# VH-VL binders against Mitochondrial Rho GTPase 3 (MIRO3): the designs that were tried, part 25

Target 1, 175 residues: Mitochondrial Rho GTPase 3 (MIRO3), of Arabidopsis thaliana (Mouse-ear cress) (q9ma88r425to599)
Amino acid sequence: RKVVQCFVFGPKNAGKSALLNQFIGRSYDDDSNNNNGSTDEHYAVNMVKEPGVISDTDKTLVLKEVRIKDDGFMLSKEALAACDVAIFIYDSSDEYSWNRAVDMLAEVATIAKDSGYVFPCLMVAAKTDLDPFPVAIQESTRVTQDIGIDAPIPISSKLGDVSNLFRKILTAAEN
Key: E = the ipSAE of ESMFold2; O = the ipSAE of OpenDDE; V2 = 0.75 times the mean of E and O plus 0.25 times the DockQ between their complexes.

## First folded at step 19 (VH-VL)

Design u6 (from k5 with light chain Q53K I55E; framework fv_pimurutamab; at its last look DockQ between E and O 0.86; V2 from the best seeds 0.72)
Fold by OpenDDE, look of step 19:
Structure u6 (fold): chain C 175 residues (1-175), chain A 116 residues (1-116), chain B 107 residues (1-107)
Amino acid sequence: as target 1 above (175 residues)
Amino acid sequence: EVQLVESGGGLVQPGGSLRLSCAASGFTFSSHYVHWVRQAPGKGLEWLGVIYSGGSTDYGNEFTSRFTISRDNAKNSLYLQMNSLRAEDTAVYYCARRYDYGFDYWGQGTMVTVSS
Amino acid sequence: EIVLTQSPATLSLSPGERATLSCRASQSIRRYIHWYQQKPGQAPRLLIKRASKSESGIPARFSGSGSGTDFTLTISSLEPEDFAVYYCQQYYNWPYTFGGGTKVEIK
């Protein structure tokens, strides 16, 4: 597959928009897209390149932010069929954000299962610049182990530390 | 109303075993971290361990070999299996719910006495 | 493990007086500490979360402060029902640990 569709889930203020902006090379401070409540769909498209390697086999990654309306997803079951990878981003410094992200994962997993869809799920621990503490990190690892997914991927959009996330997303889609 | 009720305490001989139970109600038990904390008579609080929603556990170092925490989400129940009990294990044992990293609800405790 | 040292062990005061309780950590725990109140024959009650955030339903006379290694619980004006044992508890790292407690008793 030359194009991979990644659905981006997460609670408010988890850093979804920041991640998308960073993916397309926009500044972290560009708040212009944070309030785009008017667009039903927020997505970012870019090629993921291997550092130092020019390859015609570079894959295009589409990050599609899934917005949650009230207690439900704006995503239909049919729309989920297009998902190759799902990431669940949360603020690593906020327990509520973590809990909500885990709940979202469970919900998406249920919907996927009921619909017969299979795709990898990744947790993304955002805002690591806010210095998460050891118990939180360890708990997140244990929780992900219990549900059979990889440990959360730490990132900081503020620090520009997202270097491995996109490659990991692509790798997950290939497996 | 959130409630936790411990049971299973009593008198046991040194070297014996005891299983404590904690019945939870009034909240989604399966989504919470639940802990065991004990308090020896006239002493302070001592953390024993935690169980995750998915069944993973962490213990105090001194309890890992002798104590086992488990849960049954279908029964809204938390358990503490204690083996090789010692006199120093004499204490009131509390189960506690963690919310936002704090123990916001506690049971009334159950007394365990280890004596010959 | 992180050791929490509470001082004083006993604090004798009269109603209406200000109570200042200290909790010192053996290492920096940032603000990842809670305060509990325990009365005789009762389970502990959560008072302050994350060093300074009051739990719902807790009277305003209770306040927490501090960061790093030194933390303080303050009762601005003691009420009769405030005479109890107070514990600090860290959740920065496993295992969770409690302080030895401070008993606030009536003078």
Scores: ipSAE 0.841, ipTM 0.940, lowest interface PAE 0.5, mean pLDDT 92
Fold by ESMFold2, look of step 19:
Structure u6 (fold): chain C 175 residues (1-175), chain A 116 residues (1-116), chain B 107 residues (1-107)
Amino acid sequence: as target 1 above (175 residues)
Amino acid sequence: EVQLVESGGGLVQPGGSLRLSCAASGFTFSSHYVHWVRQAPGKGLEWLGVIYSGGSTDYGNEFTSRFTISRDNAKNSLYLQMNSLRAEDTAVYYCARRYDYGFDYWGQGTMVTVSS
Amino acid sequence: EIVLTQSPATLSLSPGERATLSCRASQSIRRYIHWYQQKPGQAPRLLIKRASKSESGIPARFSGSGSGTDFTLTISSLEPEDFAVYYCQQYYNWPYTFGGGTKVEIK
């Protein structure tokens, strides 16, 4: 497929908006200066280059930030119909962020099962340039293995790391 | 309110086996990790292990082969199966709720005595 | 596994005095350490998180400091209810380990 719709979940302050800004080439500091008071959906669109491949195999990736309220997670079954890949971003230095992301994955998986939707789910460990520790790394590896998904994909604010994530999203969407 | 209640302690002979239970209430047990920790009389605290939601575990090095942790989310219960018990396993056994990689709520403990 | 050495084993002090409790790790654990208080016949109580952050409801006289391998719990002015055993616990790497404890007792 030529256009891939990726839904971006995660708790507040996990780095969702920063990821979308990185995808379109804006600096990480730009999301700190955003005065977006809107509760509307936020998205970013760009082309993702396949390594060592000519441009006619490039894909358009749409990252759609899913709105989350403080008192709960609200997503309609109909909103998920367009999802090709779901990613769940958490702050790797924060156990609450990790726990909340796991809960969101379980909620989305339940809604997808009840609605008959099938799409891959990926965990994304944000802020890995913050001082992570072996307990957190081993725990996340065990939990993702138990759920039956790949170990969390680490990213930082550096452009190289986020480009690898985008390619992994496209690969997941293919099957 | 959060409550953890251990049970199943008692007197057992060396080489014997014992199964401890931890009943949880006042929180969503299935979304939390609860660990086993023990304390020999007059001694310090010793971490035993944890079981994750999907059944994988981490144990203290001493306990990898002799102790088995399991959980039953439908009953809000955590279990510790102890085999090949030794005198040095004599202790109060606690279950403790994980919070911020530490333990914010503990049960009252159940005493296990290993002696002839 | 990471060994935590607490010193002294016993502090004998009077109410109103300052208590300084030490915990030393066998390797750097950065700031990934918690402190607990345990009174006789009771389960431990979480006091200080991540070296220096007080748990909710903990009196201001308790404070923690340190990073790397050397950590300190300070009780600025001892109250009668503070005479107890104190444990440090690292969560940097599996398995979790506790220090041997420091007993704070009435002189």
Scores: ipSAE 0.500, ipTM 0.789, lowest interface PAE 1.6, mean pLDDT 83
ESMFold2 (binder alone), look of step 19: mean pLDDT 91; pTM 0.915

Design v1 (framework fv_rosmantuzumab; at its last look DockQ between E and O 0.13; V2 from the best seeds 0.00; counts 0 for: pae E 6.9 > 2, placed apart)
Fold by OpenDDE, look of step 19:
Structure v1 (fold): chain C 175 residues (1-175), chain A 117 residues (1-117), chain B 111 residues (1-111)
Amino acid sequence: as target 1 above (175 residues)
Amino acid sequence: QVQLVQSGAEVKKPGASVKVSCKASGYTFTSHYIHWVRQAPGQGLEWIGVIYPRGGSTDYNQKFKNRVTMTRDTSTSTAYMELSRLRSEDTAVYYCARRYDYGFDYWGQGTTLTVSS
Amino acid sequence: DIQMTQSPSSLSASVGDRVTITCQASQSIDRSGYSYMNWYQQKPGKAPKLLIYRASSLESGVPSRFSGSGSGTDFTLTISPVQAEDFATYYCQQYYNWPYTFGAGTKLELK
């Protein structure tokens, strides 16, 4: 597969837009798509290069931000069928953000299960440049263990530290 | 309507064990942590531990770590707290409480445990 | 463990009064601009009721006469004006670290 669809979930101010912008090489300070109250779907498309791999084998990753309303996801069940991998991003310094992200994960997992969809899920701990909320590491580890997913991937868009998140997303989609 | 309904009062002898149940309703059981807090007669509140909603991981107050076991049954939306090797000092009202984000927003009605010889 | 020192242990007030309860943590319970402090009200024979979360946020359905303030190690719960139904025991609680700990409680009695 040359194109991977990654659905990006997360509460407000979790860093979703920042991640998307960073993925396409936009500056962190570019808030053009941040918190604009738009109901439009936001997505970012870029190629992810792998070390030691020729360009012909590069994969295209599509990050699709999923908007959440109070009444649920602005995403149909049918649309979720296109998901190859889902990431749930949260502000690692905000307990509320973590709680909401976990709730979203549970909800998406339930919908997927009910609909017969199977895709890997990753937690992404954003804004690691800030102090984590108390017991964040312990809770996050236990929660991810409980649901059978990997520990959250730490990133900081502000610091430009997204490490190998995109590669991990692709790897997850392949497994 | 969110509700936590606990099992009835218990009278136990020292050395025995007790298992208190907390049945949750009105919300997604697997979305919220369940904490247990006890209150001795005329005393304050003491945190016992927490059970995680999805996999059943737990964190206990070290004071109870070797005597307390928290479990949950997702099929019945019921959390359980078992306390073993009971002592007279364990005489208290035991509460289950739901955590919503930052605080315990819903509580069970409490279960009175009396430990006496 | 984080110790929560609550004071006073008891106080008497009249309806209409302004009362303040304090809680001191043995260490700072602030992080990332938030204080991990809650306040509860408990009436005899009843479970505690959440009043304030994150030190100063009013729980839904709680009257505005309740307010919380403070940061770091020092926190206060204020009731003003006190109503007849407010005579109860109040507890502070930190959720910064395991184990969660409560203050010893403050019993608000009718003068």
Scores: ipSAE 0.479, ipTM 0.824, lowest interface PAE 1.2, mean pLDDT 90
Fold by ESMFold2, look of step 19:
Structure v1 (fold): chain C 175 residues (1-175), chain A 117 residues (1-117), chain B 111 residues (1-111)
Amino acid sequence: as target 1 above (175 residues)
Amino acid sequence: QVQLVQSGAEVKKPGASVKVSCKASGYTFTSHYIHWVRQAPGQGLEWIGVIYPRGGSTDYNQKFKNRVTMTRDTSTSTAYMELSRLRSEDTAVYYCARRYDYGFDYWGQGTTLTVSS
Amino acid sequence: DIQMTQSPSSLSASVGDRVTITCQASQSIDRSGYSYMNWYQQKPGKAPKLLIYRASSLESGVPSRFSGSGSGTDFTLTISPVQAEDFATYYCQQYYNWPYTFGAGTKLELK
């Protein structure tokens, strides 16, 4: 079966671990299930139904959490070669989280360009059921338009349904 | 690894200005907010303001409105805080701090400012 | 501005004791399912050191004898058991909105 490798970026506590846990069916946990201060890759694997209901062959989606080291972001070009889709999760209620996600996107895009890699990038707005940080809609719309990517995909905090995100990841990987 | 190194102690008279520097190393300077916090002798901590080095945008505690200016030089990875119209109550240790995730994980060593006649 | 009321202002303890420090915000500082509350430790002549973020999460390298709890407006830092290196001043801090504000501090002293 076709396997899609999705790299998951974003600052700590933006929702990366919660997303991986929801993908494999675990309950949302606080920060205690995340190995803070490590750049170790953590991943979740599951089957996702293809867009459309007529396929009897599911795709395998692998979500790989990319962690930020204590001294900054360092991703090797070799590790990035395996990426089919990159997503950048931020806490929509925290402007710092947004700025960090944008910076990560810029860094990954630079490494990819310098290495000759091309893969789609998606912004994911976590915790959209809470108050957004000031100017969030204007800033996120303007920045995503300037970068040439779709507006951020919303997901709710602590909800168990993120299937729309997974379908969009698979659709992006096809195009 | 990550380090914030501040400029040395200052002695000033009331009405003068001071500019404190904070040189960052060991990380991508433009990727993290730099905050400024002060502490008067024997007292608690007081937030002064914040700068985002990539765009240079700032926000200040209104207590210091029109007396504080924060700037940065991305070519030297250095943040600056300037406080004008100094008063004796501005005597304090001034810290720069990096925001990582949701906390101040690295702090400068502090710059002591003494304002006295 | 959000006021942070910290108590007690000082307290004495022996090595091995359990100590609690409280902090109350003038309004809820919860957002996104998290409490926007940090705890710092400061020793004389040193910059503050982050202990706890998001009310209850330990910063890397902080011993598990430190723990934080609470939500909304009421928060607690617990040290158990107190060790010799824990005699210091402790500050709570909200980062819910600007200006960020700190409690007045709690000085933990050796009995």
Scores: ipSAE 0.050, ipTM 0.644, lowest interface PAE 6.9, mean pLDDT 81
ESMFold2 (binder alone), look of step 19: mean pLDDT 93; pTM 0.945

Design v2 (framework fv_rosmantuzumab; at its last look DockQ between E and O 0.72; V2 from the best seeds 0.00; counts 0 for: pae E 10.1 > 2)
Fold by ESMFold2, look of step 19:
Structure v2 (fold): chain C 175 residues (1-175), chain A 117 residues (1-117), chain B 111 residues (1-111)
Amino acid sequence: as target 1 above (175 residues)
Amino acid sequence: QVQLVQSGAEVKKPGASVKVSCKASGYTFTSHYIHWVRQAPGQGLEWIGVIYPRGGSTDYNQKFKNRVTMTRDTSTSTAYMELSRLRSEDTAVYYCARRYDYGFDYWGQGTTLTVSS
Amino acid sequence: DIQMTQSPSSLSASVGDRVTITCQASQSIDYRGTSYMNWYQQKPGKAPKLLIYRASSLESGVPSRFSGSGSGTDFTLTISPVQAEDFATYYCQQYYNWPYTFGAGTKLELK
């Protein structure tokens, strides 16, 4: 209700960590190597205010970065139990990034359906300040229509304006 | 192992239609594009079009747009290509191919179509 | 449509030779340092087989004697050394835009 758990999927270098950093205004170094060992849990927590709303709509949004396993996808029913919204971020200038994000969406949607979980899925086109890969607009429009989700939400992580994305995440979570 | 198995050879008269099937196995059928490519006797390869099996969206080479229809049945993991108003120049081997990421990584065995009076 | 001009149409070689096949696109098929160009091998009576993607990356299970190079509009496939199993027809293909298009093919024959 007051806390929305948003799982962030996407291939390496698509902009997941940059999105989390932008959300809280601090840097995370997810490539750090410590003698204490590395953790795979990477998350950001902040409050999101919805302007123009009369009632108190301050909500805590938790973005949890989901890192893929180096030798393939590894995602369980238990991992999805807490998910309120899933987003799938891809580098709009890189067709490989797009294909990987579509594969992740397909896997998550299958697991959620088989498990009886109901949560919205959103596609996020990152790095829109760069030229899109060939056929990107045609391909992304066709795939999202086929799956029955909204067209990808554009963001420019380099320019730092992601507030529209956070509002759309919260709106999707409310159904 | 990924396999694409196509229907058998066809002999048709000019003006008829043909429907070629392509049954996929060894992977999630709805996760990859299926393309259709043909090869006339002694000639090179010609791209016909593409279908995305999850939603059934298609895009056709303009040369075939008014004569080709691509469909699929997700319950049988089978893609179909129908070519209508056949002419003698449609005589060719017709291939289905799976596209993932970089190119056509798996191909069907081909379906020979002969169009003659 | 992007035209793919492949040369030569045929060539003869002995086992052990070094062979090059060229392909020219009618416009650049590069995007951000990646060439959207594949090479396929086809043996008589068989479907084509993917050898090289992104102009220079070897598909899984393809021997290292195959290599691809080039960018922009000009690409080459090199086979060195040629083996007995390499006698086949080779096609270049762009996947930059619809419709995808192929070169006319190069038949590699035993001398």
Scores: ipSAE 0.007, ipTM 0.560, lowest interface PAE 10.1, mean pLDDT 81
Fold by OpenDDE, look of step 19:
Structure v2 (fold): chain C 175 residues (1-175), chain A 117 residues (1-117), chain B 111 residues (1-111)
Amino acid sequence: as target 1 above (175 residues)
Amino acid sequence: QVQLVQSGAEVKKPGASVKVSCKASGYTFTSHYIHWVRQAPGQGLEWIGVIYPRGGSTDYNQKFKNRVTMTRDTSTSTAYMELSRLRSEDTAVYYCARRYDYGFDYWGQGTTLTVSS
Amino acid sequence: DIQMTQSPSSLSASVGDRVTITCQASQSIDYRGTSYMNWYQQKPGKAPKLLIYRASSLESGVPSRFSGSGSGTDFTLTISPVQAEDFATYYCQQYYNWPYTFGAGTKLELK
């Protein structure tokens, strides 16, 4: 598979837009394209280069930001069928953000299960340039262990530190 | 209606173990942390530990770390706290409590444990 | 561990009075403008009841005569005016770090 679709979930101010912008090489502060209130979904597409791999084998990663309203996900069950990997991004400095992200994960996992969909889920701890909220590390580790996923991947869009996130997303999709 | 119903009073000898149950109802059991707090007669509240809702991970007060075991049964929406190697100082009312966001909004009725020779 | 020093240990008041209970944390329990402090009321033979969360937020169903204030290390619970049903023991609790810790309690008695 040369194209991987990653659904990006997360509460408001979790850094979803920033991540998408960074993925396509836009500035962290450039929210101009993401403020289009008219679209329920934002997406970013880019090639992810793998070290030591010929360019012809490079994979295209599509990040699709999923907006959630108070009444639930805007995505239909059918739309979720296109998900190869789901990431749940949260502000690592905000306990509310973490809690919401975990709730979203649980909800998406339930929907997926009920629908017979199987895809890997990753937690992404954003804004690591900020201090983590109290007991964040400990809770995050235990929660992810409990639900059988890897520990959250730390990133900082502000610092330009998204490190290996995109590669990890692709790797997850392949496993 | 959210309810936490705990098991009945226990009388134990020193060195014995006790297992207290806390049955939750009226909400999604796997969505909330369950904490345990005890209160010795005429004393204040002491936090024992917490069990995580989605997998059963735990964090304990170091004071009890080697003697306390918290578990849950999601099928019955029941949390358990087991305390071993009981001492007279363990005599207390033991509470389970649900954490909702920031505080313990619902509590069990308490389980009285008496440890005496 | 974060120690919570609560004062006074006991106080007497009359119905209609204004009472203030204080709680001091051994370290700041604030994070980005949020104080990780709760207040509970406990009556004899009953489980504690949540009154205030996040230092100043009133729990649903709790009368407005209860209020919480403070930040950093110093917090206060105020009851005004005190009602007959308010005579009980009150506890502060931090949830900033493990282990959660409580104040020693303040018993509010009828004068």
Scores: ipSAE 0.579, ipTM 0.847, lowest interface PAE 1.0, mean pLDDT 90
ESMFold2 (binder alone), look of step 19: mean pLDDT 93; pTM 0.944

## First folded at step 21 (VH-VL)

Design w1 (from v2 with heavy chain T58E D101S; framework fv_rosmantuzumab; at its last look DockQ between E and O 0.03; V2 from the best seeds 0.00; counts 0 for: pae E 13.3 > 2, placed apart)
Fold by ESMFold2, look of step 21:
Structure w1 (fold): chain C 175 residues (1-175), chain A 117 residues (1-117), chain B 111 residues (1-111)
Amino acid sequence: as target 1 above (175 residues)
Amino acid sequence: QVQLVQSGAEVKKPGASVKVSCKASGYTFTSHYIHWVRQAPGQGLEWIGVIYPRGGSEDYNQKFKNRVTMTRDTSTSTAYMELSRLRSEDTAVYYCARRYSYGFDYWGQGTTLTVSS
Amino acid sequence: DIQMTQSPSSLSASVGDRVTITCQASQSIDYRGTSYMNWYQQKPGKAPKLLIYRASSLESGVPSRFSGSGSGTDFTLTISPVQAEDFATYYCQQYYNWPYTFGAGTKLELK
């Protein structure tokens, strides 16, 4: 319960790596088990303060970037068993980024249902300091109600925006 | 095992109100939306509305918007639907249903409401 | 509101028959290659049971004799071969936009 595993999905160039970099803490490559000297997974690990004044209730958050290939994920269905919360990041200024993120969410939800895994899912609208496309607002209401998730969480280059996301991830994982 | 257990049958007079409960178990209550659907005797299914248990936000079929209120209590994993200013055509079985993926995968057993003088 | 017109209202069949039920939406319920269309089965005194989602995807535990097809505004549920336990009422439902709406139902009866 003190360590939360958050899987980070999203299309290429949506802002996954930038989010991990903004999560102030160590980023490391997991190369202890590979035979070719490279890694398929990227992590960022840091302590996140919970709301309130009690610092000893802080939790460790692990953001695990899920890499994608042309037609799917570089992640086995069994690996989803470790997921405490999934986030789906899209570039809010790019309609195709939104569409790809929605398709990923649908695919992950189907895999989770078929595999018996249950974890909360959050949509994350990246690059909100750019002009967002209007269709995402209309579609997010329909999609969030159909899937049973909250409206997309906005993030930008401002520290307050990303700190709010980390707290919402922890809150989702606590339930 | 996922279950939705609803409160028992109700008999009401016109003009009264009714509050139906739907207690969820076997999953994280705040991870799925709860919808309400009714079925009048010998008739089809009619969607009433939805509540988002995490935030408590709701959205209603316009037909019922002025007479229905949906709430939830996350500490007891229970959703509620209250229908006011009852009339005879409100006689129906009222269901709660869980939204998952692209469908209603689990339904409550139904709560029969009879409105008669 | 999106109206769902379901036909026939009833039909009779014998065990082993192939039956089809149609449902027409008053406007397209497709978005980016996905049809927002479900089929439910309801037996007397019981809550509806999800059979088909996204127009053609079988819900877990549903026998393969059930199939769904169609897109846009026109959809079909097929049962082949009909079994004794399939005599029930069937509903289509769109989940494209609020309010969600159901067809009026098709009662499948034993001849």
Scores: ipSAE 0.007, ipTM 0.491, lowest interface PAE 13.3, mean pLDDT 79
Fold by OpenDDE, look of step 21:
Structure w1 (fold): chain C 175 residues (1-175), chain A 117 residues (1-117), chain B 111 residues (1-111)
Amino acid sequence: as target 1 above (175 residues)
Amino acid sequence: QVQLVQSGAEVKKPGASVKVSCKASGYTFTSHYIHWVRQAPGQGLEWIGVIYPRGGSEDYNQKFKNRVTMTRDTSTSTAYMELSRLRSEDTAVYYCARRYSYGFDYWGQGTTLTVSS
Amino acid sequence: DIQMTQSPSSLSASVGDRVTITCQASQSIDYRGTSYMNWYQQKPGKAPKLLIYRASSLESGVPSRFSGSGSGTDFTLTISPVQAEDFATYYCQQYYNWPYTFGAGTKLELK
């Protein structure tokens, strides 16, 4: 399987757009330009190259940002069927961001379960360049342990520290 | 250059309130947390609380809960800490500090508060 | 609250000496394995100055004679060789959880 579709969940200002931009090689500063609400700006496609792997085996990763309305997700059960892996990104310095991300995880997990879909889920702790919210650190550990997923993956788009995330996403999708 | 300049010394009576200001300059004010730390005479450092850069949240040491209020004025790049129902034990030097990366890299010069009858 | 035990409370040293200050925290490591410990220097009448962050990272502008080590619950600040300007009080500080807490401090005095 050469194409992996990753659904990106997270509250506003969690760094979703920044992550997508980083994935396609756009600078962090370009985030401000992607707020026009166009549909094409909510997904990013790129190849993830692994050391020692020939070009023919390179996998294409699609990051699709899931839109959230005030009343919930703009996601149908049918749409979720296309998800190979889900990531839940949150601002590690924001309590609200953490809480919302946890809620999203719970919601998506419930929908997936009810629909008979199985895919790996990853938590992503973004904006690690900022002062971390300590409660979120503890909660993230607890939540991930309770639901049986891996510990959150720390990233900072501002610092350009995102390289390991995409590989982990692909690895998760393969497992 | 980054600077945090605090308001001057205060002398208050027990039961009164004090509001200390911390004016920031030399950086984007709304990009950094501001923490407050105090130090009683001859004692160590005690963390009071923090105000978030986006101005939407604060966290306080429970020891000061219901007595401390931290605010932020983005138009003037100034953080405020108000402590009410003052006690003699509140006599201390109060510092504001900027959090950058993982530490307090810049501090105010301190504001001396003396609480006495 | 996270308890901080800093030792010794005071020590005397000469210029050129190697000194070690220890800090024990009840908790200070996150899911990433990152230790949330900082070290500060404070001179009389002055605000604290950041020396080390994340247990072992040297703050910009701080001399290389300062170093931090440790993980988990035990952390160490080392000064070697001690210089005349290093005589001050040093504090460890955890930023793993609210409330942030400081060690009681270590006063480094000239022998």
Scores: ipSAE 0.019, ipTM 0.608, lowest interface PAE 8.1, mean pLDDT 86
ESMFold2 (binder alone), look of step 21: mean pLDDT 93; pTM 0.943

